Miniprotein binders against q9vhn3. Designs and how they scored, part 21

Target 1, 154 residues: q9vhn3
Amino acid sequence: MDPDDDLVLENEAEEIERLQLPEELKKPIDPEEEDERVARIEFNCSGCEMHEMVHYFGRKPPFALGVIYPEDNYVMRDPFQPPPPRWQSKPEYYIAMGTKCSICSKTVCKDPGCSFYYTASFCLPCGKEELKNWPPEAQARIRKQMSVSQGRQT
Key: E = the ipSAE of ESMFold2; O = the ipSAE of OpenDDE; V2 = 0.75 times the mean of E and O plus 0.25 times the DockQ between their complexes.

## First folded at step 20 (miniprotein)

Design V3 (at its last look DockQ between E and O 0.66; V2 from the best seeds 0.00; counts 0 for: pTM E .782 < .8)
Fold by OpenDDE base, look of step 20:
Formats: sequence, C-alpha cells, structure tokens
Structure V3 (fold): chain B 154 residues (1-154), chain A 119 residues (1-119)
Amino acid sequence: as target 1 above (154 residues)
Amino acid sequence: DPSETVIVIITGDDPEELEEALEEIVEEAERLGAEVIIRKEDGRIVVLVRNLDEEDAERIAELAEELAERLGVEVTVVIVEGLSEQAAFLLAWALLARLKGVPPEEIEKLAKLYEELFK
C-alpha cells in the first residue's frame, strides 16, 4: 500500500470539504421582508361574513410568480408556507380570496354562493339581473351554479 | 362547482409561438365568457380556463391540440370538473413534472387529492 495512495485520498476529502458550499448562513430575515409578509389589505365579502386581511389587490400578485388574472383579485399568501430563501424564486402558495363585482364594485369572495363569473365577475344580485341579457346556454350554466350553492347552505 | 376547468400547458423554445398560442386560447375563452387565469414562466405557459360547460371545455381542448400542430408547440390539456384555482395549478405542476403517460384516471385522483388540500 504505497504511501502516495493515502495522500491522494486525503487531498480528495479536503477538496470535497472545500467544495462544500458554506453553510447557508441563515441570514436573518430582513425586517423589510418581514414587513412585506404582513397582510395589510382588508377583504370583506358583501355576500357572506368572510373577513380577512390579504396581501395584494391586483392582476399580478408578485408572490405568485407569473400569475395574471383577468381582473383585480384579492390575494393572500399562504400563511403556513415558510418563506422561500431569498436566492430561490420559488412560487409561493397563495389564495385568491375574491374580487369586485363588475357592476356595483362591491367586494365578493369566489364562493359560488357569493359570486359567479361570466365575461366578468358578478355578485349574485347584480348577476341575476344581468343574466337575462345572456345567451340561454350561459343562463342555464349560471342557474345551475346558483342552485348548487343554495343547496349547500341548507 | 358544476363548472369545468381546462388546464392548458404550453411549452416550447420560441416565446413568440407561446404567446401566439396563448392569445388564441384567451380569445376563444373570452368569446365563451370563461375566466382565464394565466401563469407565465420561462419556456412555459399554464392557462386555466374556468367556468365552462362540458361542450365548451372540449372546444378549448380541441383548440389547444390544433395549436400544437399548427404552431409546433407542445400542449398538454386536462379537463377537470369543479377544480379550484390552486388545485388546478398544482395539478399543472404535477403534469409538468413528467407525468407524461399518466392515465386519465390517475389525473382525476390527483385532482381530487389537490382539491381536498384546499377545502
């Protein structure tokens, strides 16, 4: 067993140890980043008693990478998801809470008992009135949705 | 929710082809009055077309397949009933993670599983 073989193995082990990426210094979460994680936008559904604080209102939530809505949505970060490391642009889990009625601008949640979508979002009162102007097929679909949502409330 | 959700995953190397495919899907979805939620990433676009009936869902699926042939993009299409937005995106991600060849039955199981996670 030539003494040179032991030196090569020790050098490889030392090189592997040097190539071990420094322990990701758990950089303290920048206080500014902690502030961004606080929900500051109030969400109140006009159709039900749902009340939440959310993180974003708009079409492109920055924490939902690449997501684009057809209209402004109230969006909440998943409170149970640990923040991704700063160096990893990992998509965060999020919840789209609701939107505004396209007619009366009241805030409504995405629950079928509070809103529906056809060309735009509607609260149920406004949507019921607008429904009369839609194609019969669309009317049938929305009526079916409303019937199912009412059945769950019993 | 009695409405169908169509998940369209568009992949390709040419961003212009991806955007063209997206545009045509969006136009058709808008014509149908469907909610369209888009997620754009480098080299891939996930499109959720929601609030469709079965007939319209099939129409979107057929369009997506046609676009794949015409534009040379890769398209994966899945139709699922009553799927939440979050569950739909999770399913899309699962499909992207090489669930190529997953039987439709297994996709439905995954969809249900994901939907249960967000109840």
Scores: ipSAE 0.656, ipTM 0.854, lowest interface PAE 0.5, mean pLDDT 83
Fold by ESMFold2, look of step 20:
Structure V3 (fold): chain B 154 residues (1-154), chain A 119 residues (1-119)
Amino acid sequence: as target 1 above (154 residues)
Amino acid sequence: DPSETVIVIITGDDPEELEEALEEIVEEAERLGAEVIIRKEDGRIVVLVRNLDEEDAERIAELAEELAERLGVEVTVVIVEGLSEQAAFLLAWALLARLKGVPPEEIEKLAKLYEELFK
């Protein structure tokens, strides 16, 4: 039995919503979203001179929607594609730069002169030692792969 | 890059059948030492099985065809040489839009075009 109670409650709620309307239209930048757009992770290939700043290290980069890698990758957003609006979750272009060697943990790019993948990623020095333990068919394929890349380097 | 990439596109209405097909492909690909990159979207899964020789690539393709029949999922499989990850995903989506009537030689031309675009 409180008629003034009902009026005050609705008026206060309406005023709060009106106060929030300008803030909704100027939706603030989420600090975590802003951090994800800044390339803060340093990528230095141990096998060559490649040095880049990247946006993500892991298996499921959030800007590569739906993508799942078999191991942690250094992934950057395409620097020449404009970012999508905050209300869209459309996939962006991206580049997987490299990984960590599964033996020595050194960072390597995906160039065949620096690393290769068989069951896991290996830098060339570690991969050459592990190669001896693999099935003969895999050894032959990887040796051919390394021979071609070695002859190409200038 | 002399290695082969197998692009497997799995489409269907039942998420459990999609996941079962994916699991079997991943298990065989990992047994072969291949790098497996997965992209999941509603009603479809694209699997890139990379760093294979021709014999192993054909084995993955044959498994994918068997799964389509057994599980009732729709499967499209393409074997390409030296295609980048993003070019492979783009080729997969283009193939889905142009299924039926695209000759194999045109698929190879698209693969080379996409590789040049994303090299």
Scores: ipSAE 0.591, ipTM 0.790, lowest interface PAE 1.3, mean pLDDT 76
ESMFold2 (binder alone), look of step 20: mean pLDDT 75; pTM 0.709

Design W1 (at its last fold request DockQ between E and O 0.47; V2 from the best seeds 0.65)
Fold by OpenDDE base, look of step 20:
Structure W1 (fold): chain B 154 residues (1-154), chain A 102 residues (1-102)
Amino acid sequence: as target 1 above (154 residues)
Amino acid sequence: DPSETVIVIIVGDDPEELEEALEEIVEEAERLGAEVIIRKEDGRIVVLVRNLDEEDAERIAELAEELAERLGVEVTVVIVEGLSEQEAFMLAWELLERLEEE
């Protein structure tokens, strides 16, 4: 009945501490670059249930080089596209979500069921009232757009 | 969306000629009550004229062709139906790439 196999298990605890993977030096993300990628502007369509966080509200989104809107637009950066390398003029992927009604200033998306454009953007209620003041040809066009948008929702 | 979009691509070496062509397209589009979205780059401008009917789309296209002859700019015009803004710009880019390869 040989007593000697007191296998001193003491040394296993010290070896586990050495396998702490070196904390990958998180490259200091330039706080300015992180800030520009975070969508901070709330977009809520008054015509539907669309709710999104967007990156810009204005006529000239800085991340869409050279793009100019006739009105202030809510614009989102494509979250899946890395910034194009500076040497490649690649189309920047962005999404114009919507705008404000020129009459009531309610936020609306660009869906034909929520807004339309004639000289300016209108929500459907305001646009229906204003429509009576427009040329007959414009009225016909807008009515056609409204009819098609209502048909897709059924 | 039954609305038509006219994609106008204007290419030229003289920025003044490009701007003049743009101004005339914008003025006509505004007269028609159309939404105009512009992308300006060095030596090229892409103009989206949106929310047009077929007749007005043809009018913008004819104007763009006239501007090419009068101002000496290169103009490519495409009339498309039911495209989003993003889809229209993507199409414009594909067209530009083809024009640069020729």
Scores: ipSAE 0.751, ipTM 0.911, lowest interface PAE 0.5, mean pLDDT 86
Fold by ESMFold2, fold request of step 21:
Structure W1 (fold): chain B 154 residues (1-154), chain A 102 residues (1-102)
Amino acid sequence: as target 1 above (154 residues)
Amino acid sequence: DPSETVIVIIVGDDPEELEEALEEIVEEAERLGAEVIIRKEDGRIVVLVRNLDEEDAERIAELAEELAERLGVEVTVVIVEGLSEQEAFMLAWELLERLEEE
């Protein structure tokens, strides 16, 4: 295998970066960027003890450029990794914490012991009732997912 | 999470063809009850179709391959288990980098 294959990439983003010196020189610390990095949205899972402050609630988090969710999600920046430059095509690190149940609107995290997704996100109580109306194969898959989460929740 | 995720990478120069391919994948994924998460950039669309069983994951993969032939877009499809949303996107972008070396 050829070592340094990553070094032979000549993509358009790198060429544009080399030609855009004035923009790089003009990009001071943006007060709006500093403000948007502050987590101001409370996330409290109704199904467990998870509580976090997150940065965004919605379908298109601005720090996850280009990402579109099917439902509003509570999304936070990954606190353990610095963001890449906004012009870079590599995705910024982020964590989607949870959603609101599509029936009762209670906030739930993504843990299978608290919620699951089939056509929409459901907390377990609402999902167990709605599950009875789904095709048998979907019921079997979702019940199996819940039994695995029971084994993980002591 | 024992469910399957299908990663569909769509590449092309024509935004109408990219959007048509995306719409058809989303319609089928929604019919199957799957969660669909999309990332769009620069003539590239990555679609994560999550919470599928094996049969439905194969169905999405087959649709994606058919769309590549019919619409003239480039498609790469990978079926994975146990990856988070972010891990699946990172895998997709690593695959795109390797494809550029071809």
Scores: ipSAE 0.670, ipTM 0.870, lowest interface PAE 1.1, mean pLDDT 79
ESMFold2, look of step 20: ipSAE 0.647; ipTM 0.861
ESMFold2 (binder alone), look of step 20: mean pLDDT 80; pTM 0.785
ESMFold2, fold request of step 21: ipSAE 0.626, 0.618; ipTM 0.858, 0.850
ESMFold2 (binder alone), fold request of step 21: mean pLDDT 80, 80, 80; pTM 0.782, 0.784, 0.783
OpenDDE base, fold request of step 21: ipSAE 0.740, 0.741, 0.739; ipTM 0.909, 0.909, 0.909

Design W2 (at its last fold request DockQ between E and O 0.78; V2 from the best seeds 0.73)
Fold by OpenDDE base, look of step 21:
Structure W2 (fold): chain B 154 residues (1-154), chain A 102 residues (1-102)
Amino acid sequence: as target 1 above (154 residues)
Amino acid sequence: DPSETVIVIIVGDDPEELEEALEEIVEEAERLGAEVIIRKEDGRIVVLVRNLDEEDAERIAELAEELAEELGVEVTVVIVEGLSEQEAFRLAWELLEELEEE
C-alpha cells in the first residue's frame, strides 16, 4: 500500500478548495433589512384560533408600496415572495390579517365569522349591538353577510 | 366573502386630478360605510371599495365613470364578488399591466 497515493488526494482537495470561486460574499443583508423581514408582531384573533406573527401594525405598511388603510391593520409579508428588486415597482405580496374592533379593541381577523366592516371594523358581538343604530339598508347588508358566513359553518 | 368589491383604477398625468377623483370616491364609499383601501403610485391610484352590495357597487362604479369624464382622468372599474384584498389587488395589477401594453 504505497504511501504516494495519499499525497495525490490531498493536493486535489487543496486545488478544488482553491478553485472554489470565493463564495460571492453574499452582501451582508443590511442587518436592518434582515430585521425588517422578521415578523415580530403577534396577531391573535379573538373570534377564532388564528394565531400568526406579522410584520406590521398600522395604516401604511412600508413593504406594501403605497397602500393606505382606513384603520390600523395587522399586515404580513408574503413569506414565499423574494423581495423585488428596488427598481421594480411590482408590489410585494402581503396579507392583511386583521384589525382591532372599533368598540372593544379586541383583535379580529377579516373572516366574516370573526368581524365585519361598516364605517369601521367590528367584532361580531359589538357589531350586533351597534347594528341597531344603523340605517335599515346597512342593517340588511350586514345581516346578509353574517348569514352567509354562518351558513358555511354548517 | 359574500360582499362585492369595486376595483377602481385611476390613471392620469396630473396628480391633483387624481387626488380629486380619489377624494370623491372615498367620500361616497364612506357614506356607504364601505372599507376603502388605497394604493398610490406615481401617475396611478388603485382603490378597493369593499363590503358592498350589488346596488352600492354599481353606484361606486357609476361615480367613477362620471369622474373620468369630468376630471379627464382615465378610469377602469371592475366589480368582483368574493375576492380577498390580496386577490383584488392582484387583479388590479393584471389590469394595469394590460392597460400599459395598449
Scores: ipSAE 0.750, ipTM 0.910, lowest interface PAE 0.5, mean pLDDT 85
Fold by ESMFold2, look of step 20:
Structure W2 (fold): chain B 154 residues (1-154), chain A 102 residues (1-102)
Amino acid sequence: as target 1 above (154 residues)
Amino acid sequence: DPSETVIVIIVGDDPEELEEALEEIVEEAERLGAEVIIRKEDGRIVVLVRNLDEEDAERIAELAEELAEELGVEVTVVIVEGLSEQEAFRLAWELLEELEEE
């Protein structure tokens, strides 16, 4: 009669370890994918009070598959909607918050009271100065846009 | 004064024809000073041409229709006003899904 059942104790411990795969379950999780979910880029509009943390700055946000911008954009994932399952082809919900002014590099949101696009993005102060260099037809269009925007806000 | 967006959906099975159609639309849009945002998928390209007035939006739409005939690609064109970039892409996606159901 053996009072020490070492073989059974060792076998039981080995069975528990074989049945528990916590380390392997962690392997399928891509740390780079988790890091991309964290908004780390600060967006502060120089033309208004908008402030937000965003996920990406550039032309090709990885969570907006296939999307290409003409210039670097501050882009965030929609915080109120889950991402589509990986097996679906539908785009993830996202928000393009703004850009950098092509002249002064100040950050501006897409509100027409803060920026506009003609050939590139401009904050209103820089755009007013650059307007003089544009073709007359473009000047007329942009002056009309700026007049409505400025008058509407005051 | 709201700006207009032209949504151009280009469908075809030849990548070279798709790229040629895209390049011609982008060239004209850039000449007009418009913001061009592109989404590429296999056999499909969606182009948003944004910040146009009505006359220029119609010009882009006419070009897209001409390219469909010239290059043998399928083109769907919609002119919208007051949509965000995301809303425009979502509309384009819905139109593509309706076409594929048929």
Scores: ipSAE 0.713, ipTM 0.885, lowest interface PAE 0.8, mean pLDDT 79
ESMFold2 (binder alone), look of step 20: mean pLDDT 80; pTM 0.775
OpenDDE base, look of step 20: ipSAE 0.749; ipTM 0.910
ESMFold2, fold request of step 21: ipSAE 0.707, 0.700, 0.670; ipTM 0.884, 0.879, 0.865
ESMFold2 (binder alone), fold request of step 21: mean pLDDT 80, 80, 80; pTM 0.782, 0.778, 0.781
OpenDDE base, fold request of step 21: ipSAE 0.728, 0.726, 0.729; ipTM 0.904, 0.903, 0.905
ESMFold2, look of step 21: ipSAE 0.660; ipTM 0.869
ESMFold2 (binder alone), look of step 21: mean pLDDT 80; pTM 0.774

Design W3 (at its last look DockQ between E and O 0.42; V2 from the best seeds 0.65)
Fold by OpenDDE base, look of step 20:
Structure W3 (fold): chain B 154 residues (1-154), chain A 102 residues (1-102)
Amino acid sequence: as target 1 above (154 residues)
Amino acid sequence: DPSETVIVIIIGDDPEELEEALEEIVEEAERLGAEVIIRKEDGRIVVLVRNLDEEDAERIAELAEELAERLGVEVVVVIVEGLSEQEAFRLAWELLERLEEE
């Protein structure tokens, strides 16, 4: 009469609770540093369906050291770039998303299908009207750009 | 994109010479109606002149070379087609790194 050793499996539940990995002491991220990394500016292109949250709107993005734009740009930090170590002046990667049309102030991305630049940024509708007032050489250049952008959408 | 970008890298020890070179490039680019994006650092300036045709790109390049001779600054000029701003700056940095290793 072999004694059925009732292996009391009761103790497995208590051992799982002890293997709670110590809560990694999340170093208090300085709330000010976290705040600067959150994109809070809404960017919506009026020419396409592009919608993004960006970090800056202006001529001199603070995270792109030394960069100066001729006009106010919507600029985001590159989401894939790890923060540079404090000691390495590596240029932060950034993306200029777009601008405002100099005529109608609508937001447009830098895609040739949505905007072009000649002396200032234009949305395509405003730019097509202004184009008539520009030198023939400039008109030819812009028309060429518009033709290429239309060819990529097919 | 049939638009050309001229990358101008200006290197020098005298900030006044660098600023003068930058000013002349910007003035010419503005006359051409081109978009100018500038990155200033100590001892070096990277200028992107964008949305140019081939003739205007060559004009900017020639000006940059003339400025190097006249002002005594070091200038590196590259004309590229169809590059984004980010790609152009990346290329400029790669060029600068090579120049600093030499």
Scores: ipSAE 0.752, ipTM 0.913, lowest interface PAE 0.5, mean pLDDT 86
Fold by ESMFold2, look of step 20:
Structure W3 (fold): chain B 154 residues (1-154), chain A 102 residues (1-102)
Amino acid sequence: as target 1 above (154 residues)
Amino acid sequence: DPSETVIVIIIGDDPEELEEALEEIVEEAERLGAEVIIRKEDGRIVVLVRNLDEEDAERIAELAEELAERLGVEVVVVIVEGLSEQEAFRLAWELLERLEEE
């Protein structure tokens, strides 16, 4: 008995199983999973009226290869530009819309009237409370930003 | 007083030197409370350090320049005010394209 002959006979069942697996691999994939252009994630800013459907929530959006955020971001493809080739990640093809507040987890856009970043992202209510614990220079900078933002919003 | 973004472009052949430069910039930016967004490709790293005041932006720029000299990487630093993340990356990539052409 040649071990290769035994392995062929023993592998006949495995080969048949592998051939049957191609039939399983032909099962329809959920069309929504195959269409990466569909924005399925709802983004509602808790600080303003912004509402959008976005494509990704996380730190490393797959359509912006090589890009790494410090926090999970709601990221959409630019609706007015075609997707670039994978090796090109130019800014005009995606937009980071916002984040979750690091304290209350409410969704906020990046408008300075809705959120700001210092060590992490904060909605304005949570950030005003946390601001009291920060170095004086940071407090002054953030308070000035909030005053200018409120004036420009009116 | 308005928030500023520092765009740091790091170019080099040695991945260890690139990562060391990146790590030092990230450590200082985090110490300052800044938002740091990174784009990595072969032989180059773009770092956006955002939400800085003028003094802190200059500190990041000075660190980047020192790293270029100490680690032997090429560094291009630009300080901008009021640019979006997308606009800052677009500017960085335009600069990289011009450098490769030259």
Scores: ipSAE 0.697, ipTM 0.876, lowest interface PAE 0.8, mean pLDDT 78
ESMFold2 (binder alone), look of step 20: mean pLDDT 81; pTM 0.785

## First folded at step 21 (miniprotein)

Design X4 (at its last look DockQ between E and O 0.41; V2 from the best seeds 0.67)
Fold by OpenDDE base, look of step 21:
Structure X4 (fold): chain B 154 residues (1-154), chain A 102 residues (1-102)
Amino acid sequence: as target 1 above (154 residues)
Amino acid sequence: DPSETVIVIIVGDDPEELEEALEEIVEEAERLGAEVIIRKEDGRIIVLVRNLDEEDAERIAELAEELAEELGVEVVVVIVEGLSEQEAFMLAWELLEELEEE
């Protein structure tokens, strides 16, 4: 087994490494941009078993251009959407997961089985108590919404 | 979600007219106890008024149409049932694209 065969293989490997086009230096994704894409806020609904990591909690999610909520929302970026080009005004896809109950501050998802909105978000227990203080028309609307959500659980 | 959502798209060249139209819609929606989600962009505002019954949704729609006539803004209004926020915004964008192509 002649020693000359080993020298030819080393030269081909070095030539292949040289012919590997410099890996286009993936522009270092600004560590800040990578960090902004990681969901770091825990969302846990007190009304159901929904548990998710989300990207933002507040009224104006920075990745949802121009979106303003009436109250603080837990908001998740769509993990499957590529970031839009900076010049495109198209919104990033996002999901508003839920809010905090205006009375007890427990986190709730936006599912009718967990919360409802009237002037503010309420968990079902708190909302049922507050409902008594609202105009009859509002009470009727919310009761209708609650009845439909309960009917799906059966 | 059994509640109705009113999608209001307000388009105009004067930002003051857009904000005035928005303010009126928000005030009425708040009076009705509805959730208002706003998306502001240059020259256009998308407003989602959510958690309405049919009667209240019609009131918001009528108001939006009246504001278009009074303020000289262009308004597109659609009442939809059972849409998520994301679905409603997606629909609003589709409607807006159609409006910009005309």
Scores: ipSAE 0.770, ipTM 0.919, lowest interface PAE 0.4, mean pLDDT 86
Fold by ESMFold2, look of step 21:
Structure X4 (fold): chain B 154 residues (1-154), chain A 102 residues (1-102)
Amino acid sequence: as target 1 above (154 residues)
Amino acid sequence: DPSETVIVIIVGDDPEELEEALEEIVEEAERLGAEVIIRKEDGRIIVLVRNLDEEDAERIAELAEELAEELGVEVVVVIVEGLSEQEAFMLAWELLEELEEE
């Protein structure tokens, strides 16, 4: 009765452990593909203190397949949800954080206290200057929106 | 008080009829100054028409129903208030699931 004869199977356990090493190689990730999952674009709202890193700036975020915005948007992937496969039709969780003002190009978030949309996106200062060029009904509606969202007026 | 969003879901087998319906909705929405966000899939299109007052939202909803009759596409339209873009798309997907259950 020699326990050393029972050690013949130890090489099989080591062989199995070695076979597990190729599992890392079974999912090679193209660095360019993984790059789109990294939030590299800085988003700083000029109208408030919001500051975030986002994944995409444009009209057609690749991780929101089939989605088309009317303007370039700063879009973040939801960090707490696993991304669905690209061939899947169910929408991926994502957040459109903001845009650039169509007049001054300053970055603004979607908060009504920072920007609004009428024909295009405007920061509040530029939008207040553009209001006189709009139909009277639109002017009244937008002024009402701004007064409600501000709570305080200049 | 908050702006309204019209969610328009267009379903059909003919891509040209789907695109025609979409184009007419987008043209009217842009005339009203609304923000239009589109999601396209095979045989279905979701359109979010945002930042409308009640009267304009009703105009878009009526147009969508008329296009369904004229073009033979299926349309579901809902007017919502206080939903984010993401919440509106999630609601649209729930409505699509209900519509596709025959």
Scores: ipSAE 0.740, ipTM 0.897, lowest interface PAE 0.7, mean pLDDT 78
ESMFold2 (binder alone), look of step 21: mean pLDDT 81; pTM 0.781
ESMFold2, look of step 22: ipSAE 0.739; ipTM 0.894
ESMFold2 (binder alone), look of step 22: mean pLDDT 81; pTM 0.787
OpenDDE base, look of step 22: ipSAE 0.768; ipTM 0.919

Design X5 (at its last look DockQ between E and O 0.34; V2 from the best seeds 0.64)
Fold by ESMFold2, look of step 21:
Structure X5 (fold): chain B 154 residues (1-154), chain A 102 residues (1-102)
Amino acid sequence: as target 1 above (154 residues)
Amino acid sequence: DPSETVIVIIVGDDPEELEEALEEIVEEAERLGSEVIIRKEDGRIIVLVRNMDEEDAERIAELAEELAEELGVEVTVVIVEGLSEQEAFRLAWELLEELEEE
């Protein structure tokens, strides 16, 4: 088991999964995936001056088969790992770098000092203004998270 | 770190029941304002529900347990603190590998 005491594991042994090979194990390498291995999309975080070239912008990155985001994300292949064959896709071979702010459309990375998520992604300036319109419980939670990330108890 | 991630692994051989379980979890996560990231494979769905406090994470975990009984799908739920998206998917993958070895 994971040594973290915050983990909750459930397994229902009476619901037996059928033992057959997934169809995706039989798929060949898609030439379209090869073209997508070239990082052609510029990502510039407006909050921290991060600049990267990424491989995809959208909700369903083709090199992370089966992965679906709730909003468009800038996604790059992990530069320190060779990609697995497409039929063995693993999420740790990609990085979701950031999004566009839902209000101003500025590009922001996922660092808590640049953006946060509540109902959608927000850059800090837009998020701080929108936060005033949210339920009090959400306001308190988000302010606490921002305080921990920005300078501890400020 | 007050931010929690709930990892929900849903397993079943009926695609309609898998989608129904997923839709219920997504609806509740949206009500809470949480970020939902989904990975679908044949016969299973991994759902990451992120950016929650402990109370909200417990609500999602309780919902997942109720859906397992109601819909007849197998559900594994873990609540973790401070993991990145990639770390959470890696943990989910490791749990799935252990399940397949059985």
Scores: ipSAE 0.734, ipTM 0.887, lowest interface PAE 0.7, mean pLDDT 78
Fold by OpenDDE base, look of step 21:
Structure X5 (fold): chain B 154 residues (1-154), chain A 102 residues (1-102)
Amino acid sequence: as target 1 above (154 residues)
Amino acid sequence: DPSETVIVIIVGDDPEELEEALEEIVEEAERLGSEVIIRKEDGRIIVLVRNMDEEDAERIAELAEELAEELGVEVTVVIVEGLSEQEAFRLAWELLEELEEE
């Protein structure tokens, strides 16, 4: 096993390392941009055990391009989606986790077992009481939603 | 299952016509007590009307089609069942991409 074969392999490895274009210095994500990607808002559903950290609470999440909610929503960026390049108009994926009950202000997720929407968001306890004040057609719709959510829990 | 979502895609060159169409849809959806989620972009608006029964979903769909004729905007309407907000927007985007390729 001639000693000259080892020297050629070391030189090729060094040449490959030199020809490895410097890893495009991932432009340091502006520390401000990195900070904006950290979920800092606690979301805790009062109806279930769902607990998450989210990125935004309001009607117009800045990362959900042009999205407008009728009420303040807890909104999370998709943790698995890389940030789109600034030049791409592709919307970032996001998840609306929930909102606050319009009556008691408790945080609820959008699961039919925790909340429903009629003119506003309601937790199930508040909504059941308010339901009595609504038109019969609305009552029927919401009762149907509640029945389906209960059926999925069995 | 009152889990119908109406996806309305409004496309047009005149922002005033787009906003007028949006306002009419929002007003009807609010009358029905449905949640309306809007996504505005230049030249196009996606409207999600959520958690309706089939009858209410059809009413929104019919209204959207009428608005297209009256205002001269292009409207695409899809009624879907059991979709999350994210899934509905994803579908709307897929539809928009298809419409832009035609």
Scores: ipSAE 0.745, ipTM 0.910, lowest interface PAE 0.5, mean pLDDT 86
ESMFold2 (binder alone), look of step 21: mean pLDDT 79; pTM 0.752

